# Ledger of designs, part 80: VHH binders against q9y6x5

Target 1, 379 residues: q9y6x5
Amino acid sequence: LPPKLLLVSFDGFRADYLKNYEFPHLQNFIKEGVLVEHVKNVFITKTFPNHYSIVTGLYEESHGIVANSMYDAVTKKHFSDSNDKDPFWWNEAVPIWVTNQLQENRSSAAAMWPGTDVPIHDTISSYFMNYNSSVSFEERLNNITMWLNNSNPPVTFATLYWEEPDASGHKYGPEDKENMSRVLKKIDDLIGDLVQRLKMLGLWENLNVIITSDHGMTQCSQDRLINLDSCIDHSYYTLIDLSPVAAILPKINRTEVYNKLKNCSPHMNVYLKEDIPNRFYYQHNDRIQPIILVADEGWTIVLNESSQKLGDHGYDNSLPSMHPFLAAHGPAFHKGYKHSTINIVDIYPMMCHILGLKPHPNNGTFGHTKCLLVDQWCI
Below, E stands for the ipSAE of ESMFold2; O stands for the ipSAE of OpenDDE; V2 stands for 0.75 times the mean of E and O plus 0.25 times the DockQ between their complexes.

## First folded at step 3 (VHH)

Design j11 (framework vhh_8dlx_2; at its last look DockQ between E and O 0.01; V2 from the best seeds 0.00; counts 0 for: pae E 11.0 > 2, placed apart)
Fold by ESMFold2, look of step 5:
Structure j11 (fold): chain B 379 residues (1-379), chain A 125 residues (1-125)
Amino acid sequence: as target 1 above (379 residues)
Amino acid sequence: EVQLVESGGGVVQPGRSLRLSCAASGFTFDDYAMHWVRQAPGKGLEWIGNIYHSGSTFYNPSLKSLVTISRDDSTNTLYLQMNSLRAEDTAIYYCARTEIRYFKGDWVTSPFDYWGKGTLVTVSS
């Protein structure tokens, strides 16, 4: 009789959108459940790393998905958003859907959450959709609800991923009130459709639902460019990832490359790997390159004079613009409770608790989420 | 139905300027990166440059001082301004488009998905 959990991500949903835009459906969801106003995500504040941190409870250095673009010098393997299915990249951690479906009389379902179409430790989600951005939210939701209602052994953990508001945030920038208002209204309508579907199928009262995101979005500008070509010739390094955290693999002496870069811009911090601030928890993995460049908020590292993005993320995880929110509803959660902040790695041990799973070693703190849960003492 | 139609080609004298146009239809022009490519007699394709939906431009370094790419989203038209034309600029000039596609939290460019038929530019005395 274990409880069921649906984990939903709307990619790039900046926490303060909740205060700055109208969300009648999401606000009704929150009113009958819980809200965490700010979720402190992990550095770097990119999509693949933060989605994996949610489901593993681990910092990026510990789960091994350290960026959307990665290179392993020993195996000479490359990881990218178009080349992400090699289990090699994912096998440094055990995500919650693997642990869940290995339990007696349980299975897991996934609609496009990063990593769910990969056989991690030779185990792929019991029911899954291969990633395809052309598949509508409705079709993703139909598959998830079909699996929640019709599977044997029963699906007890399910995930659902949607690309907005991240895609539009990049295209328009978060400060484009007219376009973002239209985009965010569509997302609120999708949340309304989600809730309506769950009610129609008899799932609403007994399914725990978490709606969250991986990161926020900051405004970019053609006035805030850092031209890497003006500081260093391409021949001196291999570029593994560009902006806003560049990953630099030197082709010549590392110190020489560092010295060419260290004074390139006052709007960029240049770190040797051993000098990356401890608060980032972003040092102890071979996939983190010998030199990283971290742009200031709203600045873009480019190889030429122009940038095509009007909004971006990946910046320092202390920045409020990089923080998503978390809302939840269901029998495990209080009704009408608001909480100020948790760490994104705290979501994993909370989910394990709700599902009755023993968490793997992780960086989360269960105590940070106790006040959200009806079965816990909250001071 | 996506269509790209180049115009403005013809015979020009060395040292003169020429502006080519590419009329686009059948898609939301503002959502795509647009490119100019040329092919001189007996040569392969040479990328000239592009302009993104944001208005940002990138040029082949060997041509950068000679060309300017612009777009008019109100008329769905891509332009190539060429200055100080030389005999070696004789070529068929094509416009092409690239979808800027979103994939799992990042923007990814596709290969050119549509090309025009081209317009011939002949630079001769």
Scores: ipSAE 0.000, ipTM 0.277, lowest interface PAE 11.0, mean pLDDT 89
Fold by OpenDDE, second read of step 4:
Structure j11 (fold): chain B 379 residues (1-379), chain A 125 residues (1-125)
Amino acid sequence: as target 1 above (379 residues)
Amino acid sequence: EVQLVESGGGVVQPGRSLRLSCAASGFTFDDYAMHWVRQAPGKGLEWIGNIYHSGSTFYNPSLKSLVTISRDDSTNTLYLQMNSLRAEDTAIYYCARTEIRYFKGDWVTSPFDYWGKGTLVTVSS
């Protein structure tokens, strides 16, 4: 039987939640599998970019999803959460579900993973759900497991996406212990449901399952705001993305715009595109705007109106608060093994290995995940 | 139909306290941050503070020591407690709401999408 892999994402699950809260179901999952305690994600630390990095193994500058909101100056196209179905934005890379179908004549399935409801390189997942936040986890799980069990050609790769704890992290802030405890308990219960469902269907022993996330969450406050309107007139630029990394498209001379913004706040770094730090791997793409603003951790870039966020993400990817975790279980993985850190782009070559796929060129290092796999030597 | 109705305003002497109410109807506070804003005669709007759907409160630093914002979910009413009132606190006081919504990985807000008609507070000896 061909190997099977289910990739599950709980959006905005900060790595240290595992240390600060109780997860009986997830801990049991980890006990019988592996844990990577910290995953260094890609800059910017947002949902669409990082989810696409997981399934392509590429930095954002390479796969072309550089933010949740983008603008292409040549085509004059816009990308946003409500406008994400144009293949133009996704075609700069080949996600693993496409590779899975094209290389091995297999099927892929997806429950609301970013990019899965769009034909990429003229290929769409054999089975997929259109995004609908009102659809329960149970329904998503039922569809995924049905496809994994009863498809022809067989589904060998599947993705499952869930919006929590990201939504609640924004709503309550990650430091709200009372509310976040409640939310995270629900997440653990969902993991319990997932495991139970797989056991009931006889999939548990043969299915490889990865549970991970795209980013963490940091505490925000109304006392930590950077108001751009205090520094520059709105008529001088177009705002493509706002906080905590603002993408600025100047309407006047770029240097003039830069000079008005460079000293706007001591809690914000202002970069010309060519001066963006190399460690971000966030420079070599036309979709990155001429000027970017990067707020310090916990600071929010706003206009005259308030953002009303108690938690946010998108900050420097070196910050621990931005890091998710990775847990995995199945025949490909060891039991009871814990690993300190990997890069989020390392997940792609690992998944390709598990599925027997030839990976496309990527930024991941397969060596970083060898210790997780039973068929590899641990270095 | 969405409604915000402020009440409790009037003429008060300096040094006294006053509690304003904002009765909300047509929606619940679960998805909204609620604000108090005031406008003194001949001046612009001044943000006083807000209360998030979570119950967290934030205040204008200049007014923090003098005001408290609270809400009663059972009656869907927002409150502004003001203490030690001064002449400069004379203004029309408004309650307003901000919608907060999660969508596809983003926290989206609609700031000040609805306002009450306001209630006049006059501080005079």
Scores: ipSAE 0.412, ipTM 0.746, lowest interface PAE 1.2, mean pLDDT 94
Fold by ESMFold2-Fast, scan of step 3:
Structure j11 (fold): chain B 379 residues (1-379), chain A 125 residues (1-125)
Amino acid sequence: as target 1 above (379 residues)
Amino acid sequence: EVQLVESGGGVVQPGRSLRLSCAASGFTFDDYAMHWVRQAPGKGLEWIGNIYHSGSTFYNPSLKSLVTISRDDSTNTLYLQMNSLRAEDTAIYYCARTEIRYFKGDWVTSPFDYWGKGTLVTVSS
């Protein structure tokens, strides 16, 4: 029987939540599996970019999903909620479900993972749900487990996405211990439900399960705002993305716009595209704008003095607050092994190895994940 | 079922103070940012300010020293306190809400999805 993998994402699950809150169900999962304490994500530390990096093994400049809001200077197209299903935005990479369907003649299944409701290189996930935040975790889980048991060709790669704790992290901020405790307990209960469902259906012993996230969360405040309107008039630029990484498309000379912005706030770095730090791997794509503004951790860029966010992400990927974790269980994984850090781009070649797929060229390093796997020599 | 009902308007003399109320029903008041917006005769809409559940308030800079917005979540009521009223403050005053919603991995604000019918304030001798 071919190996099977279920990849689960809880959006915005900051790594140090594991240290500061109790997760009895997740800890039972980890006890008989593996834990990676920190996953170093890609810049910018946003949902769409990092979810696509997990399944392609590529930096954002390489896979083309460079933000949750984008403008392509060559084609003059805008990425928004009304056109996020246009394949144009997703076609700069080949995600693992496409490779799974084309190399091995196997099926893929998806419950809401970003990109899975889009035909990419003329290939859409064999089974999928159109994105709808109102659909319960239970309904997503029911569909995924049905497809894992009842599909021909067999479903060998399945994904499941859940919006929490990101939605509550934005609403309350990660320092609101009362509200975050309640949300995180609910997530742990959902992990318990997942494990019990897989056991009940006879899937648990032969299925590889990865539980991870795309980024963390940091506390924001109405006292930490950067008002762009105080520095530059709207007639000088088109705003492509706002906070905490602002994407600026100049309507006048780029240097003149840069000079108006560069001293606007001590809590924001202003970069011409070619001066973006090499360590971000965020330069070589037409969807990266001529000027990028990067707010300091916990600072929000606004056009007026109003912000509804008490928590946010998108910040510098060297910040521990931006890092998720990875836990895994199944026949491919060691039991009771703890690892310190991997890069988020390393997940893709590891998943390809588990599924027996030849990975497309990628930025991950298989050696970084070898110690997690039973069929590999570690050290 | 969602209702916003403004009250407290009427004729008031220049230089006086007035407090407007907005009674909310049919939704969880604590989950929404609440706004005051006005429309003077023959003019467009002018945003006065808002208040989040946290109690944080933001005002139109042109009006900041003249108004105070507050909320009482136990009674689902929004307030606008206006001081030193001028003839230019003559307008229909609307209570409105914005939904704080999660959309595809980001936290966004909606446009004003529900408004009251307004309460008329006339500043005249």
Scores: ipSAE 0.056, ipTM 0.430, lowest interface PAE 4.5, mean pLDDT 90
ESMFold2 (binder alone), look of step 5: mean pLDDT 79; pTM 0.787
OpenDDE, look of step 5: ipSAE 0.024; ipTM 0.348

Design j12 (framework vhh_8dlx_2)
Fold by ESMFold2-Fast, scan of step 3:
Structure j12 (fold): chain B 379 residues (1-379), chain A 125 residues (1-125)
Amino acid sequence: as target 1 above (379 residues)
Amino acid sequence: EVQLVESGGGVVQPGRSLRLSCAASGFTFDDYAMHWVRQAPGKGLEWIGNIYHSGSTFYNPSLKSLVTISRDDSTNTLYLQMNSLRAEDTAIYYCAAHKEYVFRGDWEYTSLDYWGKGTLVTVSS
């Protein structure tokens, strides 16, 4: 029987929430599985970029989903969370569900993972749900488990996405212990429901399950605003993305726009595209705009107004507040093993190994995840 | 049909207080963050502040000491309390709404789905 994998994402699950709150169901999951305490995500630390990096093993400059808001100057196309279904945006990489369907005559299933409701290289997930935030976790789980048990060719790769704790992290901020405690307890209960459903259906002992996230969350404040209108007039540029990484498309000479911005705030770094730090791996893509502004942690870039967010992400990927975790259970994984850190791009080659797929060229290092796997030796 | 209907505008003497109301209908009020925006004669739009279903409020820093925003979800009503009114507060005041729900990505916090027609506030003797 071919190996099976379910990949679950709880959006915006900051790694240190595990230290500061109680997760009895997740702890029971980890007891018989593995925990990676920190996953170093890719820059920028946003939902669409990092979810696509998990399933492609590529930096954003390589897979082409470089932000949640993008503009392509050649085609004049715009990308956003409400305009994300054009295959043009997704076709610079091959996600694992496409590889799974094309290499092995296997099926893939998807409940709301970014990109799974889009045909990529003329291939859409065999079973999928169109994105709709109103669909409950229970309905997503019911569909995924039905497809895992009742499909021909067999579903060997399945994904499940949930918007929390990201939505509440933005609304309340990660320092709101009362509201975050309630939200995180609900997440833990959903993990309990997931495990119970898999056990009830006879899937639990033979299914590999990964629970992870795309990024963390940091506290924002009205005392930490950068007013871009105080730096430069709107007539000089087109704004492609705002905060905490602003993407600037100049309407005049690029050097003139850069000179107006470069000393505007001590809490913002201003980069010409070719000067973006190499460690970000965020330069080599036409969708990356000529000037990028990067706010310091907890600072919000605004246009002559206050921010509505008490929490945000998108910041420097070296910040621990931006890091998610990874937990896994199943026949491929050791039991009771803790690992300190992996890169988010390392998840893809590990998943390919578990499924017996030949990975596309990628930025991950399989050696970083070997200690998690029963069929590998730690080097 | 979505409607936002502002009320409570009119002529007010300098230094006095005024409370504006906005009645919402045709959408699920609890799912929307509610905003107040104003436009002074011959000027652009100025964001005043907003309130989420949670009760969390955010204000334009230049106006924070002068205004309070509140909501009553049982009556689908948004309120703006203004104190110590000055001549420069003369403007058309708009009620606006955006879907509060974050899905797969961040709000663009300046995007407003629905707008009222506005109510005129004139601060003069």
Scores: ipSAE 0.018, ipTM 0.361, lowest interface PAE 5.3, mean pLDDT 90

Design j13 (framework vhh_8dlx_2)
Fold by ESMFold2-Fast, scan of step 3:
Structure j13 (fold): chain B 379 residues (1-379), chain A 125 residues (1-125)
Amino acid sequence: as target 1 above (379 residues)
Amino acid sequence: EVQLVESGGGVVQPGRSLRLSCAASGFTFDDYAMHWVRQAPGKGLEWIGNIYHSGSTFYNPSLKSLVTISRDDSTNTLYLQMNSLRAEDTAIYYCAKPTTYYRYSGDWTVEFDYWGKGTLVTVSS
């Protein structure tokens, strides 16, 4: 009987929320499973890049989804909301559902995970839902559980994506304890519903379940804005991405644009592409622009306007506020084990091991996750 | 360079339907999710909804039952269908081009770099 894995993401679930709020259902899940307290995500700490890193085990420069808005200098293509189904953007890597379908006689199922409604290397998830934010968590869960029970070849890898607490984190900010408490309680209830549904369908004891997230959230303010229009005239550059990491494509000499931006704000670092810190692993891709602006935590880059965001992400991945957590339960995992930190790219080779798949070359280290697994020796 | 031109506004009676159009030029229309925004007299801007190239639509929850957004990428045209119009729907309706992507995050904040001049819809008996 092949092993099965359900990968669940709650977008923008900052690791520190676990210490500051009560999660009775998640705590019961962890009690009989494992908890990784911090997952160090990839830079930039945005939704599309980090969700693709989870399922490929690659840094953004290697998998090619380097931002939520992108420009490819070689092909001169633009990536946006309305062009997300062009396989060109996703074809620099092979996500785990493609590997699952191609290496084994197995199916994959997906409820809204980024990329799962795109044919990647001519392979789309066997079962999937086109992205629609209006579809309830319950409907996504109903489809996933139906596909896990009623598929031939069997569904062995399934994904489930939910937009909260990211949407509320942006709207209220993570420091709004009253609103965030309400939102996080609802998420904990959804986790309870997930576990109950899996138990009722006879899936719980034989299914590996990972609950994780792509990034955290930090507090923003109208008092912490960087007006890019006060730094440089729009005629000197094309703006590819804005905040909190701005991607600048110069229309004139790159050094001249850099000199106009350098030291423009004490709350923003300006990098020529080759000067981007090596620790970001954010240099070696044609979709990374010649000049990158990185705002300090809690600062928002704007174009002569105010921002209504009270929370944001995308900041330096060394910041604990940008880190999610990982919890897991199932036959592959120890019970009651707590681990401090892994890298988000380590999730992919761990998942490949659980499913018996040969991972594509990746930036993860299997040794970092082996203490979570019952079939491994912990050093 | 970049132009957004709304049309189809006018005076309509309560309970009737109306379809607005937005003709886009000067940019690659199918690279962008497109938005409708309105402003009633003496009030602030109210976001109506958007549509991605894939056809996926997201609406202001308070307006979802009253509106449908569609697009024709072959003619670079965005549409807003409004049903069961009320006096409260009297507003200038704007077509807007976004600068940022938040399709998967559910982020409520959207930023626009270009707006049309707007088309006036007056609902009166």
Scores: ipSAE 0.000, ipTM 0.246, lowest interface PAE 12.4, mean pLDDT 88

